VH-VL binders against C2 domain-containing protein 3 (C2CD3). Designs and how they scored, part 30

Target 1, 169 residues: C2 domain-containing protein 3 (C2CD3), of Homo sapiens (Human) (q4ac94r1171to1339)
Amino acid sequence: SSGLLDVGLRYRRSPRTAEGVLAARTVSISVQIIRACGLQAAAKALAEREPALQFSATVGVNASVTTHLSFLPQGEQRRTHPVACSFCPEFSHHVEFTCNLVTQHCSGEACFLAELLEFAEVIFAVYHENTKSASDIISIESCKEYLLGVVKVPTKELLIKRSGITGWY
Short names: E, the ipSAE of ESMFold2; O, the ipSAE of OpenDDE; V2, 0.75 times the mean of E and O plus 0.25 times the DockQ between their complexes.

## First folded at step 19 (VH-VL; framework fv_levilimab)

Design y2 (from x1 with heavy chain G54T; at its last look DockQ between E and O 0.29; V2 from the best seeds 0.00; counts 0 for: sugar tag NST H52)
Fold by ESMFold2, look of step 19:
Structure y2 (fold): chain C 169 residues (1-169), chain A 121 residues (1-121), chain B 111 residues (1-111)
Amino acid sequence: as target 1 above (169 residues)
Amino acid sequence: QVQLVQSGGGLVQPGGSLRLSCAASGFTFSYYWMSWVRQAPGKGLEWVSGINSTGETHYGDSVKGRFTISRDNAKNTVYLQLNSLRAEDTAMYYCAKGSWRYLYSGYFDYWGQGTLVTVSS
Amino acid sequence: DIQLTQSPSSVSVSVGERVTIDCKSSQSVLYNSNNYLNWYQQKPGQAPQLLIYYASTRESGVPDRFSGSGSGTDFTLTISSLQAEDAAVYYCQQWYSTPYTFGQGTKLEIK
């Protein structure tokens, strides 16, 4: 629920090929995941229903962040390494998403990237990774990670802002 | 052991409503995406709806605006509310578990036994 | 929506033979070397079961005779030595984007 994430978004064209000028080529959406703060409140709230987090909620979480561009396939999310035992981790992580100027859409028709960016979002999910801990796992997989929060940043401002989008969310 | 136990099917007239339920056990339900997939008699599979761990919903084109997916994490249950039913909604409805945690479904690794919905006069 | 077309619609073959089932997508389901295509098996009177995900990765417990191949728009499920219990309907399914879609199915019968 509570906390802030410091991120930056940039629009960049891919380098040109040996044949010169790009035609129907790709571009990159650059994502910076700089740091977070205020994670203790989120950790304490989660610990009320996840007893395994009680200690981490008092001393610090092992935070990591995933990022995903909403019109790309779900498996193309990217992830920082965890930053141990902190409520104000610094990630300094950089990700590139390669996009075609003419991209696939849920409607099945081809559309231009600018049309997708009008309504798209970059989704950030902040996790605590519960390392060296064994909790009572009743399912197929052990519970290694806990979702602390989600931040969504609209991409439409990239179409008009030369410096990109940056700040706390 | 993962189990998905479905209920709530039956016979209904066109324009009517039904609510399907899928009770889950054997995994931490609140962490996983749940979907509904239907199969009309003698036909193939059609993905109907999905809901992630935070409650974000998704719908297939044929049911958007008429069906509503929801979840109750305290009861480990996913629901599908079927409204404005038509004859073409007659199908076996399966619930399915996503393989991934939290926001995204992954592939469907466990399926319920199916619940028949029949829409006829 | 991404449309998936399977061929053949049905096939009847003998035990021990090789069977191939094709799935063609109306759009590429490939991004950064990942193909967002799955295969499911549905035996008579049963719910579907996952066979293969990411086009070629076999789910745990699936016999080695099942294999998936292909990339982009063209995919193939191969059963290398058919067994009697393989009589079923087989579906490809894309999970590149919502709405997720299935092929129309391929019915496999044993002679």
Scores: ipSAE 0.695, ipTM 0.853, lowest interface PAE 1.2, mean pLDDT 86
Fold by OpenDDE, look of step 20:
Structure y2 (fold): chain C 169 residues (1-169), chain A 121 residues (1-121), chain B 111 residues (1-111)
Amino acid sequence: as target 1 above (169 residues)
Amino acid sequence: QVQLVQSGGGLVQPGGSLRLSCAASGFTFSYYWMSWVRQAPGKGLEWVSGINSTGETHYGDSVKGRFTISRDNAKNTVYLQLNSLRAEDTAMYYCAKGSWRYLYSGYFDYWGQGTLVTVSS
Amino acid sequence: DIQLTQSPSSVSVSVGERVTIDCKSSQSVLYNSNNYLNWYQQKPGQAPQLLIYYASTRESGVPDRFSGSGSGTDFTLTISSLQAEDAAVYYCQQWYSTPYTFGQGTKLEIK
């Protein structure tokens, strides 16, 4: 993978009115997806294997970013809106993940969020939605997604840095 | 309107290989993640593999390193390459459609008719 | 891996009777008020069919006599009034995390 992604991660306590014991003890991990750069190199590299991307690699990609916390269900992934025809898309996207302070291991034992965060990652994946191909008719049915790059940010620093984690990855 | 039509499979000796195919229609194939689920004779269901819209693959531990899931969006087809087959791989193999677009979808709203794979000497 | 254990393994019930099938997860499959637990029906010689997803949401076309309940680690599939065509094997399935896993199945027979 190539390119860089500018992101911000913050750890915030979110006190909720108790509908349940676990619901009352949650925190929020705030994720900001600000912008990406260098996506042309990624697109060109991919176009070597996928000729259908030759056009996009030249004029610009339709980029979107998925966000996933490694310890949350995959179904909870979030995705930005696509930014059209840019190699340096600005997303300015914000998403929050509610996390329980206490969860369960596969063994059934209690696990604290801090323990999870020590080994967890926030996974960002940048995708291109190909809406135009040299061989395909432009239609919803012909749309294809291509992975341009993946960024994994360890969450362990959230336990140390009160200001959160920010920067290019 | 949604249809999943499977092909391939058959009888193979231990150590052999097979390729399963599942042709999809009635939905925007490229948007959905697809899975393979197998069922040994007289046994329960076992998730085997999954592939999302971008080609990211996932595997059950029992088949990791031996099976390969892939997709051809131009053909609306998902494949399962079965290598180094063992007797315990004998099962009915089903392709299954994920329910949601772009995201990992854990519930399967449509299933293929199944393809029998028999590994026997 | 998350293990799912169903109970009973088999049951024989008369038409019109109420049937309950339990599924217990080795760990919670609840997140953000969503239970990542589904139920499938598999009739003899057929592929499985989705009945319930997110523990309690009935799939389109599924008769209202089928219902799902539970949260966290304990789930139940209920058939309020059993019909002859309900003879099948029923499976719970989690998609909280990969690998996705199924219960061992519950065989429902009609008396």
Scores: ipSAE 0.668, ipTM 0.880, lowest interface PAE 0.7, mean pLDDT 91
ESMFold2 (binder alone), look of step 19: mean pLDDT 93; pTM 0.945
OpenDDE, look of step 19: ipSAE 0.509; ipTM 0.846
ESMFold2, look of step 20: ipSAE 0.659; ipTM 0.831
ESMFold2 (binder alone), look of step 20: mean pLDDT 93; pTM 0.945

Design y3 (from x1 with heavy chain G54H; at its last look DockQ between E and O 0.40; V2 from the best seeds 0.00; counts 0 for: grease 18.93 > 18.9)
Fold by OpenDDE, look of step 19:
Structure y3 (fold): chain C 169 residues (1-169), chain A 121 residues (1-121), chain B 111 residues (1-111)
Amino acid sequence: as target 1 above (169 residues)
Amino acid sequence: QVQLVQSGGGLVQPGGSLRLSCAASGFTFSYYWMSWVRQAPGKGLEWVSGINSHGETHYGDSVKGRFTISRDNAKNTVYLQLNSLRAEDTAMYYCAKGSWRYLYSGYFDYWGQGTLVTVSS
Amino acid sequence: DIQLTQSPSSVSVSVGERVTIDCKSSQSVLYNSNNYLNWYQQKPGQAPQLLIYYASTRESGVPDRFSGSGSGTDFTLTISSLQAEDAAVYYCQQWYSTPYTFGQGTKLEIK
C-alpha cells in the first residue's frame, strides 16, 4: 500500500563548542513532519495479518513517525508524538539533527555536509501504537506498535523541494 | 527474563547450506534489531548480519550474496540462511539482541548460547 | 568500514593489579557527545557479554572495577583490581555505522 507523508527540511546555523575545530561548526537540520494520509489502507492491509488491528483499521490509528538521517549514527533517530485515532494525522512536528559541516569519512578524508546530503536519505517509519494489545505476558512494553509504512526520501530532493513525499510504502 | 535460544548448526560440506534459528523470549521481539555474530575457532568476533524491525537486512561484506537473515515475529525467531558455505565460514554463530528499537541495533545487550557451524570436506 | 584495533593482543596480570586495554578506531565514533563504542567480555566457552556501552556506561550487573574511558578514536577499558574471574577475551565494538565491527580482541590471563 501507499500513502502520503508531507515533510519539509530546513537548515539553521548552530554554534557548538565541541571536541574540535570541525565540531565547532555545525548546522541544525530540522526535519518537519507535517501530515500523513492514507494510513487506513495500510492499517487494513496489516489487519489481515494482525487481527488485533481490525478495530483500529476501522476507526483510526495512533500514528507516530520515526525519523533518521542516513549519514548520522544509528543512535540519532527521532520520533514524533503520537497522533491519536486518525488516518490523516497532522503532526506539525519538528525533529532537529545537529550535523557537523565537516566530518571524517571512513577513508579518513574530510567530507562536507553538502556532499553527504547529496547522497543521503531521510528515513521515515510510520507506526501505529495499539494500547489494547497488551496481551503478551512476555512483552516488556505495555503497548504494542505496528509498522504501517516506511518512506525513504533522498535529501537532495528536499534541498530543492520544501515539502513533498507523495508516497510511502 | 530475556532469552535467546539457538539451533540449526552442524557439519556441512563446502558449497552446502544450513539454516540457523534463534528463538527469542522475554521481550517484545518485533521491536528490536537482531544480529548474527560469528567467531571462527580461536579467532575474534565478526558481525555477520542484522535485521531491523522493518525487515531491512544488512550484511557484512564477507557473506553478502550468500547469507540471508530473516525474522518471523509471530514465532519470535530470527533466522540465518547460510548458502554456498566455505571453509572460512566455520565458526560459532551467535544471535544477538540489539538494545535499540525500530530502525537500528544499538549495542548487543543479550546473546544466544551459540551454534557451531563446521564446513569441511 | 570502521576498523578497530586493540592493544595489547594479550596480557597476563596478577590478581589485584590494574589492567588497561586500548581500542583505536580508524575514524571517530563520536557524535553529539555520544561515543558509539562498546566493550564485551567473553569468558572461555561462553558467549560474549556486554560490559560497557557508549564508551563509559557500565551495563547493569557489571562490577565497579570495570570502567571505560576515551572519546573519538581512542578508548580504554580499565580493570582497577583484577579478579580471577576476569580472565577472558575483551572486545571493543562500534555501532556508529554498518557494518558493525569488533576489535580483534584482547586475551586477559591471570598470573
Scores: ipSAE 0.166, ipTM 0.763, lowest interface PAE 1.6, mean pLDDT 88
Fold by ESMFold2, look of step 19:
Structure y3 (fold): chain C 169 residues (1-169), chain A 121 residues (1-121), chain B 111 residues (1-111)
Amino acid sequence: as target 1 above (169 residues)
Amino acid sequence: QVQLVQSGGGLVQPGGSLRLSCAASGFTFSYYWMSWVRQAPGKGLEWVSGINSHGETHYGDSVKGRFTISRDNAKNTVYLQLNSLRAEDTAMYYCAKGSWRYLYSGYFDYWGQGTLVTVSS
Amino acid sequence: DIQLTQSPSSVSVSVGERVTIDCKSSQSVLYNSNNYLNWYQQKPGQAPQLLIYYASTRESGVPDRFSGSGSGTDFTLTISSLQAEDAAVYYCQQWYSTPYTFGQGTKLEIK
């Protein structure tokens, strides 16, 4: 498949509280999902095996993107709202993942967030979502989603770059 | 009705190999993560391996490098190739379906009947 | 790896009684208000069957007498008004991070 996703990653430290001498224990990984392009090729490739996508592959997909930080639990993925009928959607979506600066291994050893970020990834999954109007209330094909592509962005550059990472992937 | 029907177990000598199969029906197999979970006689459950809808594989530490999970979406079947078998690999092996689609497993909502693998001289 | 310890290892009770089974995790399995802990039931000679996910949500078809509670590191499965068919081994399982792990099991016998 093909296509590109324009994203940004930033590292943010949590603000200290008024009396929180020990409150600076968390940081946030800020993820921006800006836009995508080239989704028609991905949709056409998938439509070869999924006839239900043939119309969308010619006129535009209802794209949405999930994002997940690889060392957090799988259920903490976040999703944009779909952008209707487009092959180059603008999402302009912002997500923050809170992370502990120091975590505990299951062996009981402390582990710094920097060690996790060295090998971690932000995972983006791009979907087409079949959304039906209220007039199609009995359709069994409502709410189906189809995976168009996956983008993985390593987090290790956040250890070096103060302003974060931005670009097409 | 979701069904997972397993086959391929048996008796094997240390260092030997087996291939386990798990045939699925009642759901769109190609969209779901599949896992293997084993249970040594009289012991608890151990997650062994998983494979997502895109073929990305995952392994427990005790089997990494020796076991290979694979899937054939045309046959709705997930496989576990067990190589370099040891006595401690003796267990009932279950396949399990993940509850989520595509990349991630979710919780295991359906299980196969199990197949016994015995590794002995 | 996240280790799960269940207690008791076994329990023998009469029909109609209440049973609690505890599961303690070596580290928190809570993130963003979600507890990544499941409970499974395994009857003799059968595969495990999902009872509860996200610590407290019953799977479809599971009787109301089964309930889950707890958060973070300490979790409890409660079976009220026990039935004869509840004789089984019960396992907790975390799916917070790989490798996924199970508790050692709690055997429930009916007197």
Scores: ipSAE 0.603, ipTM 0.820, lowest interface PAE 1.6, mean pLDDT 85
ESMFold2 (binder alone), look of step 19: mean pLDDT 93; pTM 0.947

Design y4 (from x1 with heavy chain E56D; at its last look DockQ between E and O 0.28; V2 from the best seeds 0.00; counts 0 for: pae E 2.7 > 2)
Fold by OpenDDE, look of step 19:
Structure y4 (fold): chain C 169 residues (1-169), chain A 121 residues (1-121), chain B 111 residues (1-111)
Amino acid sequence: as target 1 above (169 residues)
Amino acid sequence: QVQLVQSGGGLVQPGGSLRLSCAASGFTFSYYWMSWVRQAPGKGLEWVSGINSGGDTHYGDSVKGRFTISRDNAKNTVYLQLNSLRAEDTAMYYCAKGSWRYLYSGYFDYWGQGTLVTVSS
Amino acid sequence: DIQLTQSPSSVSVSVGERVTIDCKSSQSVLYNSNNYLNWYQQKPGQAPQLLIYYASTRESGVPDRFSGSGSGTDFTLTISSLQAEDAAVYYCQQWYSTPYTFGQGTKLEIK
């Protein structure tokens, strides 16, 4: 499926407290998740094999977006709050990732952030959460989450475009 | 109580196929990252594959193109389809639960009992 | 891929003694003060069990005699006073990046 995910990328220095030698050697990467469009097509496509999505594919999905930088641990993924019942949700959410200017490569050599960003990507995953799954109760049958699409954007492209990413699958 | 009950596996010839299943209970299955980890006889542990709550899949290099992880949230079950099996795929295969919901979780707080896969001519 | 190397490969220790197992990663698994390294215990004929996550946080139900330490590339699992039931193979594991990887394991035997 295809759609539009409007995102932004900003860079700023991250001053840290005296305890962190990291203050002078870190940068904050701010990823902005602004809005998504075209989620109905994705929902309909999924509904063909997931009957539980037929209703949501008609009235609107409860969308949230997970953000991951490819060179950071997966455990550092961030997720937006869900926007209820919309095929064109506006998130107006930003996520801050603190990045070291210099990191250690597998080879033992120093790797600069600029080099990482040259080959890195930001991975966005758009999820739909079924309304029945709103509770974190150990109710196995009622909690459903579905992947609507994934967008992988090279960080170098985000430095240039900053928004208007399309073509999730 | 969290439980992971595995089934499938067995003896198969090289080039053959098997399908492993892991039925989960005692937690909200659809929220969690699930993985398969294997252990060759007398050897260490090897992460094989993982799948998040939405169905996004990840694979070890040794099994890419041959193995397929999937899940059925309605059945609270994660699967591993093993195709084009090789002798080196012989191992005990474990299903493992990630510890955090909604996020990829790389530490596994619960494990299945294991399923033996033997690939031999 | 991140490679983990454990040392020793095997060790035999008497009950009541202190045991240390080391794990070294080929690259740092530290980010934002979190070490993406875990420790597992596998007893003979059983599935692995989680002992420590984030390098030093003990899993619920794990005895206090087990502790994890280290940061970046060097980690240590310590058993302060070895018990007979601690005979097992111990593995470190990183989840800083995929593919997730394990150390080769350390076999701990009781004298």
Scores: ipSAE 0.596, ipTM 0.862, lowest interface PAE 0.8, mean pLDDT 89
Fold by ESMFold2, look of step 19:
Structure y4 (fold): chain C 169 residues (1-169), chain A 121 residues (1-121), chain B 111 residues (1-111)
Amino acid sequence: as target 1 above (169 residues)
Amino acid sequence: QVQLVQSGGGLVQPGGSLRLSCAASGFTFSYYWMSWVRQAPGKGLEWVSGINSGGDTHYGDSVKGRFTISRDNAKNTVYLQLNSLRAEDTAMYYCAKGSWRYLYSGYFDYWGQGTLVTVSS
Amino acid sequence: DIQLTQSPSSVSVSVGERVTIDCKSSQSVLYNSNNYLNWYQQKPGQAPQLLIYYASTRESGVPDRFSGSGSGTDFTLTISSLQAEDAAVYYCQQWYSTPYTFGQGTKLEIK
């Protein structure tokens, strides 16, 4: 019903070639972060607890989006550049997560990517980056960022739908 | 200045329950992943559970289905509800702060003093 | 789950000596040139304290006699000139994926 993000997910396999010895096969999980909407409601809700946000909740937020594939380390999140002063930002951002089709442990155990994708998610977090005030410029503290919302998109449909997954979430 | 003050340990019989508490100060609690890590007497460290700022919970296999992590951001407190306790759950329980914020755990940069849970005969 | 195995299990050395503690991972903890491995120190009767994160980066306030190295599956903590205060148990820990796991620990004693 009411989505927060317009995103696309794609599964891309390494092309096969007639070249000699192959490196381990890799695939990419392509993530497109197209745009967001409905951010004013989230900003107003936060402004009830954070008075410093009340101006931004009226005029527009400085939105950015992080994206993370749930079975990869959380430190490998990727982030869009911020889009200033909007409740309906356009990001047009593309991220690729490179994955091995088969992963092996030093113990000899194997794990197929398809097994991971059955239960995995792409996790999107939408932030507002507060603009610096005169008081913030005086301090050495970083600009505050605030979490506006979280969207989780299951990856299991990538195993079935080769054209990918697109839409509002 | 970061402090994690724990409470709620004690003696309990097998099959019993306890709730552990960890009160935080000196940082913006609501932004951070919080975890519980336990250490049986004379043994090593075992990660037990974690919860992010959005309330997503994670559990080690040995406690999944029996333990429940939760947080109260108004009280700057993380809780661990221990149910269906077994003798093997006897340990010192530490709360620990993740070094990254919001949805992401990071490494554990601050630890509480620990509370002892003993599951008696 | 990713298992971490430390060696040695214990070591007894004199002040001023160099010690090396190894940590072997059952699976690579390397992604995008980042090694998701940490080292903690636990002194008797205390909670653990972070020493090293990302395999080789010292936490603020950690003396430079502590260093971490290694990549992928093989990691090393080195104490270049041991002090009496370094008597502790040392743990490696991975945060590549949940459940996060620790090595079994290495007890360091001073003669």
Scores: ipSAE 0.443, ipTM 0.785, lowest interface PAE 2.7, mean pLDDT 84
ESMFold2 (binder alone), look of step 19: mean pLDDT 93; pTM 0.947

Design y5 (from x4 with heavy chain G106S; at its last look DockQ between E and O 0.64; V2 from the best seeds 0.00; counts 0 for: pae E 2.5 > 2)
Fold by ESMFold2, look of step 19:
Structure y5 (fold): chain C 169 residues (1-169), chain A 121 residues (1-121), chain B 111 residues (1-111)
Amino acid sequence: as target 1 above (169 residues)
Amino acid sequence: QVQLVQSGGGLVQPGGSLRLSCAASGFTFDNYWMSWVRQAPGKGLEWVSGINSGGETHYGDSVKGRFTISRDNAKNTVYLQLNSLRAEDTAMYYCAKGSWRYLYSSYFDYWGQGTLVTVSS
Amino acid sequence: DIQLTQSPSSVSVSVGERVTIDCKSSQSVLYNSNNYLNWYQQKPGQAPQLLIYYASTRESGVPDRFSGSGSGTDFTLTISSLQAEDAAVYYCQQWYSTPYTFGQGTKLEIK
């Protein structure tokens, strides 16, 4: 494989904000992070300049995925737990981004969600979390994370497709 | 201990260029958003530029097209290339670290000591 | 671009007094109960230091006398019992969207 991420995007009503009138004017962009494959090529490329990755590039990476919706504050990223020692991890992870149907931009004018989705993207970053060696256990320090790749999925097709967007990217 | 050590400032003529450096230590540099923030003498703070761990760049309106942020994760260093400098670019330039460990930006929890750039004839 | 306006621009007060600094945003910086508004303190001759993030959360090591409040477009920094070392310029900053922006600053002086 060439290093791919299997994801799905859907347009859904939010179950978490139904208390008031403002909550009734919100929807969710649901993101499924299903699995990845072909991560060995990315790991081997990194291992050529990072000798600490040679073992993981041979045996398997500890992959995790962050996700962000491009028109939301960048602090609204989400993270999967890592899947250990695999080049084809199964995440089966679900993320929801609550969005107002109508919002305000800096000019004070209303901005509809459809206008944002026309040029927006969901951005996925795939990381390898390097495992502690036996010598590192004494220090109890965080392991270094390595960026394996970035995948950007346009949201424009949500305006058209009734079932959402699914597939490998 | 998190440390941001800046260098590369100085006096330069209008229209000239300069490259600022910010060397980081005490954290996993690769995983953090890095920004440049400037302060003209006697003035407030102005966010100049930011770069995420994947190399995606962002710029303030006043510097877009003239300044370029970049990072070298192997050297734990963020750079700001200042081109086509004007008198109004005279400022103390700070590098700042985002607080979150992943691809995207956050609030700035650690700041460098500042590097003065003076643009004058 | 999101503009932040602080008031007052300057204030001179005595040790022990309560001080409030307001920050108004041209656009809401609220998403999912998170207000993307920070406060920084800059003492004379020093780099800025983070005081408060998410409008009301104090950074580690920041004294309890500093508190942040507000939501959406209107925010306040409060110093409940001013000390001499609090003389500084205070900035609000939004990180809701790029370009990130700062308020113009509020200079706090000790009488």
Scores: ipSAE 0.465, ipTM 0.784, lowest interface PAE 2.5, mean pLDDT 84
Fold by OpenDDE, look of step 19:
Structure y5 (fold): chain C 169 residues (1-169), chain A 121 residues (1-121), chain B 111 residues (1-111)
Amino acid sequence: as target 1 above (169 residues)
Amino acid sequence: QVQLVQSGGGLVQPGGSLRLSCAASGFTFDNYWMSWVRQAPGKGLEWVSGINSGGETHYGDSVKGRFTISRDNAKNTVYLQLNSLRAEDTAMYYCAKGSWRYLYSSYFDYWGQGTLVTVSS
Amino acid sequence: DIQLTQSPSSVSVSVGERVTIDCKSSQSVLYNSNNYLNWYQQKPGQAPQLLIYYASTRESGVPDRFSGSGSGTDFTLTISSLQAEDAAVYYCQQWYSTPYTFGQGTKLEIK
């Protein structure tokens, strides 16, 4: 499926307070998740295989976006709040990833952030949350979400372009 | 109650193929990372492969190009296709559930009962 | 790949005694105040079971006698008072980067 995901990326220094010797060793990668478009096509495509999506494919999806930097631990993935019942959700969500300027390779060799960014990618995944499928409101696991699309953007490109991702798989 | 029930193991000759299955229940299967971990007889655990909710696949170096992980969300089942099997692939294969929804999980909270794969001439 | 080395490889301890198992990582698995290190218990003939995640968080249902500590590259699993049912092989495992490697395991036997 094809769609648009409007995002912004900024690389900035993270000035932390005097207590943080770490301030000199870390930077912040700021990711802005602004809006998505074209989610209906994705929803309809999925609805062909998943009848539970037929309703949302016509009315609107409850969209959220996960963001992950490929060189960070998987646990560092972040997720936006869901925007309800829209095929063109406006998220206006800001996520910051604290990154070390120097990391240790498995070999013990130092690896610079710039080197990581050269080969890394930002992974965005857009999900629809089907609230009607939740049998138990108490359990987050009861809510079923469906992947609408994934966008992978090389961080090298984002450093140049700064914003704007078109299309998703 | 979370359950992972495995099947599909057995004896196979070198160069042969097997397909392992892990049927999941008791949780929203589509939302979670699933993995295969194997254990050679009398040896330790080795992560083999994983697949996240987005269908992205990952493999250990020892099995890249030979094994394929997949999932059928409609059947709540994760599969491991084992091709070009070698003697060193002989192991108990466990399917394991990732801990976090929509994440490349941070730990395995539930495990299948294991399926024995024996590669021998 | 991140290598995890456990010590000891095997240990025999009497019931009621304190047991410590160490796990050393070839590189730091610490990021943003989280140690991506887990501990599993595997009893004979059974599948592994999660004991500790994020180095020190005990999984639900795990007895209080089990605890995890450490940060960065050095981690320890502690059983404060060994019980007979604790005879098993224990594994550390990292989730910092793929492949998600395991330690070689520590076989704990009861004297």
Scores: ipSAE 0.115, ipTM 0.742, lowest interface PAE 2.2, mean pLDDT 87
ESMFold2 (binder alone), look of step 19: mean pLDDT 91; pTM 0.939

